# Ledger of designs, part 137: VH-VL binders against o27280

Target 1, 266 residues: o27280
Amino acid sequence: MDSMNVPEVLEIKRIVEESESVKTFIFSWDFRREVRPGQFVMVWDFRDEKPMSVSLIDPVRSEIGISIRRVGEFTDRVHGLSEGDLLGIRGPYGRGFELMGRDILLVGGGIGMAPLAALADEATARGMRVDALVAARTADELLFLDRLEAAGVNISTCTDDGSCGFKGFAHERLLTLEENHDMAAVCGPEPMMFQVMRILDERDVPAQLSLERYMKCAVGICGQCCLDDTGFRVCAEGPVFWSQELSRVREFGRYRRDPAGRRVPW
Short names: E, the ipSAE of ESMFold2; O, the ipSAE of OpenDDE; V2, 0.75 times the mean of E and O plus 0.25 times the DockQ between their complexes.

## First folded at step 7 (VH-VL)

Design e50 (framework fv_azirkitug; at its last look DockQ between E and O 0.76; V2 from the best seeds 0.00; counts 0 for: pae E 6.0 > 2)
Fold by ESMFold2-Fast, scan of step 7:
Structure e50 (fold): chain C 266 residues (1-266), chain A 121 residues (1-121), chain B 107 residues (1-107)
Amino acid sequence: as target 1 above (266 residues)
Amino acid sequence: EVQLVESGGGLVQPGGSLKLSCAASGFTFRTYAMYWVRQASGKGLEWVARIRSKSNNYATYYADAVKGRFTISRDDSKNMVYLQMNSLKTEDTAVYYCVKEDYFGYYFDYWGQGTLVTVSS
Amino acid sequence: ETVVTQSPATLSLSPGERATLSCRASQSVGSYLHWFQQKPGQAPRLLIHDASNRATRVPARFSGSGSGTDFTLTISSLEPEDFATYFCQQYDDFPLTFGQGTKLEIK
């Protein structure tokens, strides 16, 4: 009876090239099935199914967008598709971001800017002041800058190689930015998120962090969401967590688990 | 921030040729479709041509009034879009605008200042 | 080809009055109808996209409504700088087409 668990075959309406390795696929969507920033969908290419964050939510045009980074066989096949081709989509799944206050800081690393771009749209529509720190390895891998600028977002950039903006990591750049925000949302590599969380905690800024590795947990099939020292199962609560929830998890920012449940250091 | 600057307009005789140029800045030019829209004196706006990005194989589209005579092209290394106009007619007299579509390609968000093309004998 | 028709051709009003401008499409364009303002000697400026969404930095007195074939641009209280020509455009199918314009002039 739960139509969210049945893939709907949808036509790729448009494709936006975000970078050499990232594309956003846009589909018509029936908003009787509500979608919120921070949620994800399962994308099915008729061979394999993978979780992907929703990066565009447009009820006016009845469209959603899904941004996909090319990192393996599945995503390589999907990147080979064209407008008019078909994909199976089911969902949405997971806990979305919550907005509070007047001022929000977004901190995104690489593809982690995808769910934050959707959040930026909602925050600006609510009249919030939005500051975004966009981080990547190189200038060519910075995502959504034109889109964020068009939405009225105040943008700061940093690149590991110094090719755009601040030379260094997101947390190093964050230390040079103003301290006053009512909330923050963070998405990117886990070591980056851990360092950013520590700074935001010191500034008393409540933060929400989105962890891609917990997306499968939200659909009830993920072994990687088992946490070592809390007796806590986060499968139904992810991928978005408040910073105080993650501060109780010893593995966050220290190590992850492989499919066999073994610890792998960052 | 976004700037579109047209050049290459002028007076030309019927049957002549002109090449318009548009220099773009302030956005990631290579990923956007670009357009030419014209406006005759005291008249409405008329879409002329469209060129898509490299990911869409630089696909080109033309209004029937100019098809076969005009060619739109781009050079992503220089952030330039061009309109080669051949076999010009007096009816082609207009201000020509270089136009950018929005991030998702749903509407025109920025226009250049325009360049005047006058075709007369 | 979708033909877009604007009415009236000219609208004479005074500052402080409400202006209502109409745009009709020969077939349904959904909500893919946009409004532009053009002042003499200047390029068009986007005002409203997708029938009802105000573009960045466009004053709140401008609003758009409608869907399908009938669309309206409303200026709730005219300011002197609002006296200009307004164009609607459908972006549903090619060729892209514009209305002939409504000139808003001081009475």
Scores: ipSAE 0.546, ipTM 0.782, lowest interface PAE 2.6, mean pLDDT 88
Fold by OpenDDE, look of step 8:
Parts: sequence; structure tokens; C-alpha cells
Structure e50 (fold): chain C 266 residues (1-266), chain A 121 residues (1-121), chain B 107 residues (1-107)
Amino acid sequence: as target 1 above (266 residues)
Amino acid sequence: EVQLVESGGGLVQPGGSLKLSCAASGFTFRTYAMYWVRQASGKGLEWVARIRSKSNNYATYYADAVKGRFTISRDDSKNMVYLQMNSLKTEDTAVYYCVKEDYFGYYFDYWGQGTLVTVSS
Amino acid sequence: ETVVTQSPATLSLSPGERATLSCRASQSVGSYLHWFQQKPGQAPRLLIHDASNRATRVPARFSGSGSGTDFTLTISSLEPEDFATYFCQQYDDFPLTFGQGTKLEIK
């Protein structure tokens, strides 16, 4: 087995409070192991293992950040950790985002902003113009705003309850934006991504979307994250997909499979 | 736009007390560590105190020169950071700056205009 | 504590000239070395963070380099507004410490 498949026990260097339910854990990272925005790592708390997106890539400090939303037992335990505590990390895995053009649009919802934040850093470092549409249910759930602003990102917010920015969903806000971009990167709730993709396709904006699926192995062997009809493995062929690829995936935006492999509608 | 506005400075006698306040705006205050840094006239900068965010249990740190005399505190509901200064000494005379830590906690990214504290008999 | 020493204490130059400021730490601070600009009567302003990263709205003529113990701030072509005092600061260990400053004055 490749060394990348063995969890490396790393000390939590910093913990950033992103919101009430989201924390970013920062680790020292050996960048001889390349990591790209959009890729994920498997986080091991010595009891269980879960895939998490990389939200920070800092070659200068030799650090990566992993943003984790508190949603269950595993994440509850992780959120209970402190700086100096240990986690196992293996990876990175999957296909990350590819940057192209001069102007990029990021559309993110909730924790979906995690990989996009990393992408924003890379894009701005390359001198690209970055516009970000950040969506959440409420203002308190909007993520990475200060970080994105500091990076020079032009931010537009939308919230379901109107507590910040545009009142409504990301795709609704997107419809009000007339400017086209050279490419778009999208990550968030799948219904959101589905609608956003449709709009971007109509506008002939190349788009990449990061999918979330239940993953076990992260190395394309177990098939737990396979997408129906195509056989795409989210951990191997994804999690970042081009819109053209997702157009072939019938389950996209319609349903997912739970840990038992049952179809669960969105 | 990030803004930090200090207040509470003034003239006080040695052994006296003074409480500085800093009003913060333009960022998610609750998630950031805040600092006080002071600068005597014509002199260099000296770190005074640090208070971390709630997620880090509001942990406080002090320079040796002020330890036991100064207390840093914060009120996240009001976006305020404070510096209670007791047992003031003449060498405490300085402009006191309220300082914001960066997003990831590695550097000072914004400073207030400062407030002058003069300790003199 | 980590002692941070700047040199020279004073640097006299003319507009258009290149300025080179040095900062040395008594022990390795990695890249956790930052530069601040302070003009008379004003608060310090972040100029460079993490040795080589320009802060927001900092002109391209400012650059930082170095790692470990030796760091350099370079101003490629001085503008009139660049004449100020520059401080370096280590953020590797507590207590946080600043250099004594380099005053860049007009010749």
C-alpha cells in the first residue's frame, strides 16, 4: 500500500472557530505530498474515519486546514478536541478543482464553502478575479466571509431567511447576477448545486462541482461512493466533476445513497 | 472595514488604576483573539496582553512587566475588549493600542489609533 | 524570549532609491516574522506577514524575504510616503517581541 494510504498522526496546531457548528483544524503538512483544492483527506480519530475537504492550503507555513461541521458522533468527538491533540490524516484523495481563465465564480452553500475557500486562495494568488456567492440558511451559518474578504474576493451573500444579503437560495441570487465568468466552482447542498449548474450551463459557463457521498475506502475499491449509471466513484473520479460529467449522472440532484446503500431522496 | 477605537486613556498617579476600552467593528469579533500593545514616546513596541476567543476558553496571556497588575477581558456581545490596569507605574506610560489578530492567528493585521496613558506624580 | 534586532537604526535615502532593511532573531522563528510600518502620530500598519507576504493594499514595491533568523524588507523604489519607521516582529513564541525599529528618513 502506498504510504499516502497510511494515516499520519498529526497534532492539531490551530483551531479556528468558523461558526457555531464549524471548526477549522490546522495541521503541519509536508508539501512533498501535493494537495489541491477540492481534494479531501480521511480524518481518523482513532475510533472512526470520515472524509473531510481541505479548506486551507498554505505552503508558506507548511500547513493545511480541514473544516469540519458538527453533524454526528464522529464530528462531536472531533469538535471536542483542543490544540495539541492528535488526529490521524491520510490522503489527499480525489480529483481537485482545475483553475482556468481570469475570472472565476465560486458558489458555495454551508460547509460546501470549505473547498472553495482553498480554491479562492489559489485563484487570488494567481491573480485571478474571484467572485464568491456564499449561501447559508442564516447569517450565522455563512462561512469564511472575513477570510475571503481578506483575500480580495468579491463576496455576495444570500440566506434563506434574509438575515444577510439576498433573501433566497443561491441559484435565485445567481439569476440576478448578470456577469459571466470564465469558470465556476460549486459546492454545497446537492439541490443547490443542481440548480446552479443548470443556470451556468445555460450561460455557457464551464463549471466544476464537488459532490458529497458516503465514502469508506477513499481509494476507489469499495464502491460505496459510486454514482448510479456512470459508475463514477466520487473518491476517485471526483469529488470534483465537470458539469458535463454530472449531466450523465442521473441521480445528481435527485437522490443519494445512505450508508446502507439505500436511495435517499434529497 | 475593520475599525478599532480605543478609549479610557488619561493621566493617573503612580499606584492608581485605569481601565481602557476598545470598540471593534467590521469583522466577526467573537472568533478573533485580541491584543493590547503599547509604545512609549519615541520608543519601540511592546506586547502587553492577549485574550483568545471563546472557542479557546478566553485564555489570557500577559507580558511579565504587567503580569498581576493588568487584566485583559472581552465582551463579545458588545464587540469590546478591555484592559484593567492596576498599580500603575511611571514606566507604564505609553500609547496603548488595541490590536486584532488575523484570521488564522499568526499576526496582527489591524491596529487602533491608540489611547495615551500617562502615569505621573 | 526571542530577541529581534533591526539594522540599521536609521536609514537615509532619497526618493527613487532602493531601501534594504534587516531584521535578525536570536533564534529561529521560521517564517513567523512580520513587518509593520509606522508614520509619526499614527498606529503601526501591517506591511508584510509571514516573512514575504504583502498585506492588503501594500504596494508591490515592498517585498520581504528570509527565514529562520535573518529577514529582509526591501523597498524597490522609495516613494515620499514610504519614509517612516519600520518594525519587525516575531510571532513564533510568547512573549511576542518587536525589533527596535528602523527609521527611514529622507536624505
Scores: ipSAE 0.845, ipTM 0.924, lowest interface PAE 0.6, mean pLDDT 95
Fold by ESMFold2, look of step 8:
Structure e50 (fold): chain C 266 residues (1-266), chain A 121 residues (1-121), chain B 107 residues (1-107)
Amino acid sequence: as target 1 above (266 residues)
Amino acid sequence: EVQLVESGGGLVQPGGSLKLSCAASGFTFRTYAMYWVRQASGKGLEWVARIRSKSNNYATYYADAVKGRFTISRDDSKNMVYLQMNSLKTEDTAVYYCVKEDYFGYYFDYWGQGTLVTVSS
Amino acid sequence: ETVVTQSPATLSLSPGERATLSCRASQSVGSYLHWFQQKPGQAPRLLIHDASNRATRVPARFSGSGSGTDFTLTISSLEPEDFATYFCQQYDDFPLTFGQGTKLEIK
């Protein structure tokens, strides 16, 4: 009955081109298995398996969407698939975002906007006011703008090169935004999330941040996704953490680990 | 803000050719599938052709009545959709609408005002 | 091919009355059934998508219901501008198909 440890083979119903490098793959889903924004799935292409964000949760159509950025051999193969092709999906896994209050700020960098797009849909469905800061290196890499606008989200943009919106980093743009939020949800490159978390903490805005780490088991057994200092496992205690939980982690925002566990700079 | 403006309709004899154009604005054109739908005077709506986004290899699909005679194409650099119509028949006489689907491809959200194609005599 | 059939073909009512329009699909389309309004000389306008979701700027008097094969468009109290032709359309399976229309006429 519970199939979380074995991939379910599903047909790709639709593919949405989000950018030159990002596609959303849409599948039928039986919502007796609940999915929450911020949870992830393991996507299996019959050769390898990688964690991917759930970006669409649509109980009305009985569909989920999974957004995948082309970054290597696995994702290149998946991007080469067409509607009607098959993928294995196991999950969902992890702790999702928790909505509180009436006013939420979303801060997303690159593919990190994927789980936040799903959260935006849920927040607007609950009648919350949603502001989103969408960040990328260039205008062509800004994700989900049309979708967020259609959902009634108030969008601010920034690009590293200034090709769209504010020229600069997400945390710099954040300093120019209104400070009237009950909570924030943040997902993107870890250096960005660290800087954003510092600003939100100074403003006394409760924040939840979604982390990426190397994952193998997705259920918290193998330890490959652990954080220094706390022993938090991203797949079991996260990937979504409250900022207070992350404030105890010395590695957050300062370095990353390669698959062998060695510290490397961001 | 979304606008779809068709052009290129007119009067043509059976066996002739015509090329329709649709200029799109107000949305991120390259991410959407685009359609042609037609309506004969006083009749219902009939789907004609679909062209998908670049990420779906610009895949095309046609109604049986037009297969082999019509070709849909797009130019993402100009935000244009085209319908090349060859070997026209009198039953092809209709108003031709350029149509946009919504972000996820669930429904048609915007229609152009249409361009009339008349095939007679 | 999924055939979509509308009834009645013509409905004659007065302003202030309630209109009920029916649409039936030859096989289940889940909730992928949409309603359009078309006035003479104009392009169709989306009213209801996914069986029951009102499109933007569509008045609250319009509502949709149904799933599977049987669908209904209801206009709770007709205004003069509501007298037009209404089409339903399935978007579940190719070829995409439309109903033949229901003409809502002023009595």
Scores: ipSAE 0.148, ipTM 0.616, lowest interface PAE 6.0, mean pLDDT 86
ESMFold2 (binder alone), look of step 8: mean pLDDT 92; pTM 0.929

Design e51 (framework fv_azirkitug)
Fold by ESMFold2-Fast, scan of step 7:
Structure e51 (fold): chain C 266 residues (1-266), chain A 121 residues (1-121), chain B 107 residues (1-107)
Amino acid sequence: as target 1 above (266 residues)
Amino acid sequence: EVQLVESGGGLVQPGGSLKLSCAASGFTFRTYAMYWVRQASGKGLEWVARIRSKSNNYATYYADAVKGRFTISRDDSKNMVYLQMNSLKTEDTAVYYCVKEDYFGYYFDYWGQGTLVTVSS
Amino acid sequence: ETVVTQSPATLSLSPGERATLSCRASQSVGSYLHWFQQKPGQAPRLLIHDASNRATRVPARFSGSGSGTDFTLTISSLEPEDFATYFCQQYYDFPLTFGQGTKLEIK
């Protein structure tokens, strides 16, 4: 039986504090069940189950990491756990990132840097040149800077308030950066991703973007993660999409879905 | 770039006390466990103490040789780690290094230049 | 406590020669074995982490291998700046322990 659809109870091996609001939980993982950057798992605390992107993939140590931002009751409970405590993990699910060419631009906003950090590790291991634009509201919310630097990534930062690096939004900073990349990967708030995608399209840089949306039921059977114009279900056909696919989606950058499936503005 | 700068070493009499300081820069100090490692002249390296990050409630760990005599502490507002050494013995004579763990806490990636502590009459 | 033992204590070689340094742990440490280089009057510098991964800006002539209890550091062709003391360290369990060091000397 495919163990991807059955939760495994795993011990928290290590916890890395990424910021005041973000922690990475590291588990031993059997890599007979392959994991790719851009995929997600369902995390179960024995009360609720939520989707979380995989942020560390380490087949040498036989470990995966899951980065979780504290935003509500479920994540508050998980943040209260210690090394040695147990969580249920089901997956991986979804479409991962594809790598091509010799150089890649990563553009991440907030927790969106989590799947991009895993991608940076894979790109670096492949011998690619990696440039990362890391964006957040304030300096304290910039994530993975030390990790990216240790991996040999060339880092640019921007904060809305100017507390670190360029003062402004990711797309404004991107306009001042070198144009030459074979591909890009983008993950963060949907309005940020929309603006970044438009600039990359103008530069003829193929980009993949990772979308996070509400899920009520198991992977692939829930209509709430559907994109309006394409019929794509984020949990089944995403979460990673090429920019060419997203440029035709009327909802991208404008509307999201609530738990009842209703369209609400960003 | 990462820098660790130790200070506070010197000559002290057996039974005396000394406090070492380490100033850290170039990384998000508050989120890393910090260590002290010592080396006697012409000898190998010996782990002395560890202090975990705020998220691990500043838990402290000591080598048996120094437990009860040494205290490791940190001040995240100043990016400082300290080693308070009490009841010093001649066998505590060594260069003391302030050491940082890597991003995931699996190995030592950066060391300070060390500060010499000599315990002698 | 996991004891880490290095051999030889001293290795005398000439520039251009291959150096092979050994490290043995008293119990399995998986791949949690790291190598450091130390020059006189200087702090140790990370060379190899997790048995076989070169640290940033470490020359390709340095390589590590092994797992479990037996580990090797190899320098394929010695340069003058490589004559130093090398330490291995296990990071598998506490207390953290280091080998006694192998001193590379010019013949």
Scores: ipSAE 0.398, ipTM 0.738, lowest interface PAE 4.2, mean pLDDT 87

Design e52 (framework fv_azirkitug)
Fold by ESMFold2-Fast, scan of step 7:
Structure e52 (fold): chain C 266 residues (1-266), chain A 121 residues (1-121), chain B 107 residues (1-107)
Amino acid sequence: as target 1 above (266 residues)
Amino acid sequence: EVQLVESGGGLVQPGGSLKLSCAASGFTFRTYAMYWVRQASGKGLEWVARIRSKSNNYATYYADAVKGRFTISRDDSKNMVYLQMNSLKTEDTAVYYCVKEDYFGYYFDYWGQGTLVTVSS
Amino acid sequence: ETVVTQSPATLSLSPGERATLSCRASQSVGDYLHWFQQKPGQAPRLLIHDASNRATRVPARFSGSGSGTDFTLTISSLEPEDFATYFCQQYDSFPLTFGQGTKLEIK
C-alpha cells in the first residue's frame, strides 16, 4: 500500500556481536522514513517474518540497527547470516518513546536494553543526563555496556547471581538508588517491568514501558494479545505505554494467555 | 578503562623477523576488529593490518607495503592481538600502534602507547 | 587509493588566535573523515569523528566541518596545550589513509 508496509530487501552492512546469543544487524536506511526509539520493524528471512525492536538509529551514517537474540528457528537462521547477505525489512511500526525533562532513567533487562540503547543515544544527543540500570541473570547476559559508556551514560548493573554489580533483581537495585528523574523508560521481562513501575509510581516518576506482546497486535498478527479491563481490546497503540495506562491492565505482570486464551501465571 | 599495551619491539637486521603483541583490557575484546598502525619518526601514520572478530571469520586485511610479509592474528581467550613481521626492510622502521575501532567499527577510538621497531645494521 | 592531503604543513600561531587546518581527499569520502591530535612522544588521540562530531571530553573550541573532498578543523581560540600535530584520516575506502599532518607550533 504505502512504502512503510512494503518490505525492502536490504544488505546486511555490518554485524556487531553483542554477546554469545545477541547480534546487532546494521543496514543503510533512508531517513525519509522516520524512525524513533521504541519502534520496531518486521524482519523477513524469506521464510518467516518476526517483529524486532530498532536498537540503533544513526542519521549521520544513514543507518539503523536491529538487535536479535537467538531463541528459536527463525533467530538461529538469521544468526547464521553474514555481512553482504540480504534480509527483508518492513516498517517502522508502533509508538516510540517520548523524551521529556532533563534527567532520565533507563531500566533494561536482557534484550530489553536494545530499544533503550537507541533511546540513550537520542537523549544524550539532546544533552540530557542519562542513568541506566542494566539487569540480567548473569554477567554474560548484560548488553550494551560498552555502547552506553561510550555515549556518556551513567551505568548501574545488577545480576541475579551477583556475577556483576548488585546481586539481585532490577527493582531491588532501584530501591537503593535515590537519584531524582524527570521520566523513566523500562523494557525487559514483564514481571521485572511491573515491579519497577510500582517503585517509580511511588516516587512520582512518569514511566514508559515497552511490551513485546503488543508488537504483534500493531501489525495485525495476533488479535488476542491486547485486552483491557473495560472488556475492549487495546489495539495497536504499543509497544510503548505510559505507566498510568498499564496500571489499569489487570494481567500486566501477573498473568499471560496461552494460544487457547487460558490464563497462565508468569 | 580501555587499555592497549604493545610489546615485542626492538632492533632487528634487514631480512629478520619480529613478533609484536598487544594486551587488551577494559572492553569486550572478542567482539571488536583490531588494527596495527605504524609511524616512522617525525612522519605520518600508515595503516598496516586489520583482523576482524570471530563472527566475521577472523578475516584479515593488509596494506600493500606489508602484504605477504606480515601476519595479524588474535587469541580471544587471552585478549591478545599479534603482528608477525617477516622479511623486514629498513622502511619498516616505525613505532607500531595497536588500535581499537569504535563500537560500530567506523573510526579508531583507542590507541596503545606504541612499540618501536628498528630495522638496521 | 584515496589520497588525503593536509595544508599547511606547519602553522605558527600564538595562544588566543584562531587556527584553521585543511584536509583534502582525492575523491569523495562523504562524511567518513576523522581528526586526530598527537603530542610529541604520545599516541594519537581521537578529536573529531565523522567530519563534525567531537569525541568525548574534547573541548568545545574544536570544531570540524566539510563533506565530500574538502574538510576543515577549526580551533576557535588556541590554548597552550593545543600546540601539537593534527592528522586527518579517511575511513570511506580501503586502504585506510591518513594525511601527512599539520604541525601547529607556538610563535
Scores: ipSAE 0.083, ipTM 0.649, lowest interface PAE 6.4, mean pLDDT 86

Design e53 (framework fv_azirkitug)
Fold by ESMFold2-Fast, scan of step 7:
Structure e53 (fold): chain C 266 residues (1-266), chain A 121 residues (1-121), chain B 107 residues (1-107)
Amino acid sequence: as target 1 above (266 residues)
Amino acid sequence: EVQLVESGGGLVQPGGSLKLSCAASGFTFRTYAMYWVRQASGKGLEWVARIRSKSNNYATYYADAVKGRFTISRDDSKNMVYLQMNSLKTEDTAVYYCVKEDYFGYYFDYWGQGTLVTVSS
Amino acid sequence: ETVVTQSPATLSLSPGERATLSCRASQSVGYYLHWFQQKPGQAPRLLIHDASNRATRVPARFSGSGSGTDFTLTISSLEPEDFATYFCQQYDSFPLTFGQGTKLEIK
């Protein structure tokens, strides 16, 4: 099992351009090391390593995919790589999503659609009906629409500026959708997830939410991954949490912490 | 909804030239490799050409039967794929389809309606 | 190049019957084999990708199986709209190659 903590140097088999700022890197993978939607890996460019959610899990092709948004020096370097180049991959880590029932609602914002895209593939393979609400600030930031459509997912979109689909926020669009679901999975900006969680709780829909903003430790426990009132640690107990667990956390959706540990409103 | 609409087919004499066009809509065109596949009357399908996305340097690939005579190109600003066909032969007579690869590039998921090219005296 | 051969060339059946179509590759293509349906005057339509995965909106009566060099497309109970030509295609190596097709016709 210790071999999971040593990076394997893997060749980039293919790169899919999701948008001008997001790419999915695809690698051959030995599925003797199982990977579940909602888990993450550590990506190593031989200088720095960063946690990235797994966005594609394909045991038939023996492949995994990792979607990376360009946000800083590490991700800029990785975006400069080509097919045939090498990256170190360590993992998987974290708690994955659990599927139950016959119908699932996915609610994703921006890059938060990455782990939900992998979940959509698993849910459709299990014969579940999958509805996805994909939210972004603008049409250019909506991700995985082509992939979700190809998988047979029923898609609703919303953008803050109205450039695609419903004009408004994810929770406003969700209020106009009448269908009930056996469960939901949510990933995106924390204020979005908080509002969506409240609506799903009122509708008595069990939901799982992914808190990717806290995946800062390589492996194991650190103070920065600890949640306010419950003591949950994203690296050890997450990144996926049930809505009932998050409803007890005072800071979820209300404030974040700066580098000094001070509370800052969203 | 994905749509691929071919145009530019017609009757041409042996040794002549034609340029086919394909207008794409309903997907993020610039990120997909695009293909041309042809089918002679009552015959099977034959791959003709492939062009990759800009991130893959617009790499092009051709079937041996058309190499040196046909050129595939694209214009991402217009969501267009082209096939320039030179030195046409009677055996090039076929319906030409513009074809899109799936999201991951593993199979053909959508085809245009086709445009007929007839090379005859 | 990898040669793909389909059999039979023509299959004559009645609605309600089971259809079994064969596709063989001259060398292993793993599971990178796909099935398309083509009706007269229409473009091919994807049915099955990667040997056994049904494409979006394809009825459950269609199924694919096989790996390596030997592949099968099965239609469990024929509907009138299923009488068409079926092509298999390998996507393992370039040049990409197709079978010659199996024409499914009404008896």
Scores: ipSAE 0.037, ipTM 0.596, lowest interface PAE 7.6, mean pLDDT 86

Design e54 (framework fv_azirkitug)
Fold by ESMFold2-Fast, scan of step 7:
Structure e54 (fold): chain C 266 residues (1-266), chain A 121 residues (1-121), chain B 107 residues (1-107)
Amino acid sequence: as target 1 above (266 residues)
Amino acid sequence: EVQLVESGGGLVQPGGSLKLSCAASGFTFRTYAMYWVRQASGKGLEWVARIRSKSNNYATYYADAVKGRFTISRDDSKNMVYLQMNSLKTEDTAVYYCVKEDYFGYYFDYWGQGTLVTVSS
Amino acid sequence: ETVVTQSPATLSLSPGERATLSCRASQSVSSYLHWFQQKPGQAPRLLIHDASNRATRVPARFSGSGSGTDFTLTISSLEPEDFATYFCQQYDSFPLTFGQGTKLEIK
C-alpha cells in the first residue's frame, strides 16, 4: 500500500472533453484510500506538480476523475497527453464538503463546477434534492450540464454575455431564485463567491466555499494562505471553508496574489 | 431531452449501397462517441460501428462482419452521425439503431427508434 | 471474443410474481455488464449498468447482481408493462457483445 504523500504513477484510462479548454482525466483508484468531494490531489507530469480538485468519485468502477482547464505551461502539457499515458497522483488532500439537510444549492463558476459535480453525485446518492446554478462568462464555458441533468439535478444557468440562460452574473441570477435550501456549496472565481456568500448569509443559508489558493496550505506548503488584520500569516485548513470563516478574511473577494506573492485587485 | 432520429433505411438489392443518417439533439453531441447497433428479425443485438470525438481524432472501429464495406462518419456542426453501407448482403437486413454512450463512455444510455434496412432481390 | 449467453430463452410468469433472468459470459467481464429492456416495435431501453446500478427513471423493482462471469437481473414483483425481452451486454472488451435475449411472457 502506498503512502498518500508519495506520488503513485497511474495510467490515464479515459479522457472526457468537457469543453475546448477543459478535459477530465480518469484513473483507476484504490478506494482503500478514501476520497471525498471538495478534496484535491497533486498532479505530477514528471516535471511540475500542481493541485487539482477531484471532479469524479466512482467507487463502483473504482475510478476518480480530475478536471483540468488549460491556462498555462503545465496544463498545456497535460492536455497534450493521450489515453495510456502516465501521470503521478498524490493525495487526496484537504477538507471536503460536508452534507446536511434535505436540500442543497450548488453555485459553480467555470471550472469551479468540477468539485461541485462530484458533490452533486454524492448528494443525489443520499436522496437530497439538488439545485445547481451554473455560471460562466459564455455558453462554451458552462461545464457538466449533461452530467448534472443525468443525475437528476435541477439546473439554472447564467452567462455574463447572455449566450445561455440568464444574462448576468451568478449573484444576480441567485436573487431571482427560491430561498429554500438547508445548505449551499459554492466554487468559482473569488469575486463571484464573495457576492454569492453575502446573499446566502442574508438568507441564513449555511454555505461552504472552495478556494483554490488555499490548497497549498492544506499540504503544508507555507505561502499565501491568509492574513489577519495585524498582518500575520495564518495557515487555515482548506480548500473548503464555511462562510462564517471567510467573512473574517480581509482579502476574500477583494485581492488575489500574483506568482511573486504581491497583492493584486481582482 | 436526448433525442436520436435515424433515417435513410429502405429496400435495396444485394450489392447495392445505402447511407443512414442520425440527427442528435439534447446533449453536447461533439464530445460523445456515437455507435451503430443492428438487430435482425428474431435475432439479438449486434454492434456495427463506433466513431470517437474530435479529441480522439475521430477514431473509427468496426465489427468484422462489416469492416471494409461500411464507413461511419460524423458532422459535429450539424449534430449528425452517418453510416455509409456498401456491397450490401442479405445478411445485413436488420433494424439499425443510432446509439449514444453515457457521459463517461462506459455504456449505452440512449437509443434512436431505429431504421429498417432490407436487402433483398 | 467474449460470448454472452442468457437463460432461459423464455420465462412464463404471472403479474405479481418474481422474475430472475441469468446472463453468463465466456470469460470474466468484471462488473462491466449492462441490462436492456425491449418491447415489440421499440428500441432497447437501459435498465441496469455496471451489473447493479439502476438507470435513471427505472423502477425500484428492477435490480441487478453478479460479477465476473455470472450475472442476474431480478424483477421483484412483475407489472403488466414488464413483459418484454431483456438483453445483457458486456462492455469489458471489443467487439462489444450481447446475449441472445430472454423473453418474459404472461403465463
Scores: ipSAE 0.359, ipTM 0.725, lowest interface PAE 4.3, mean pLDDT 87

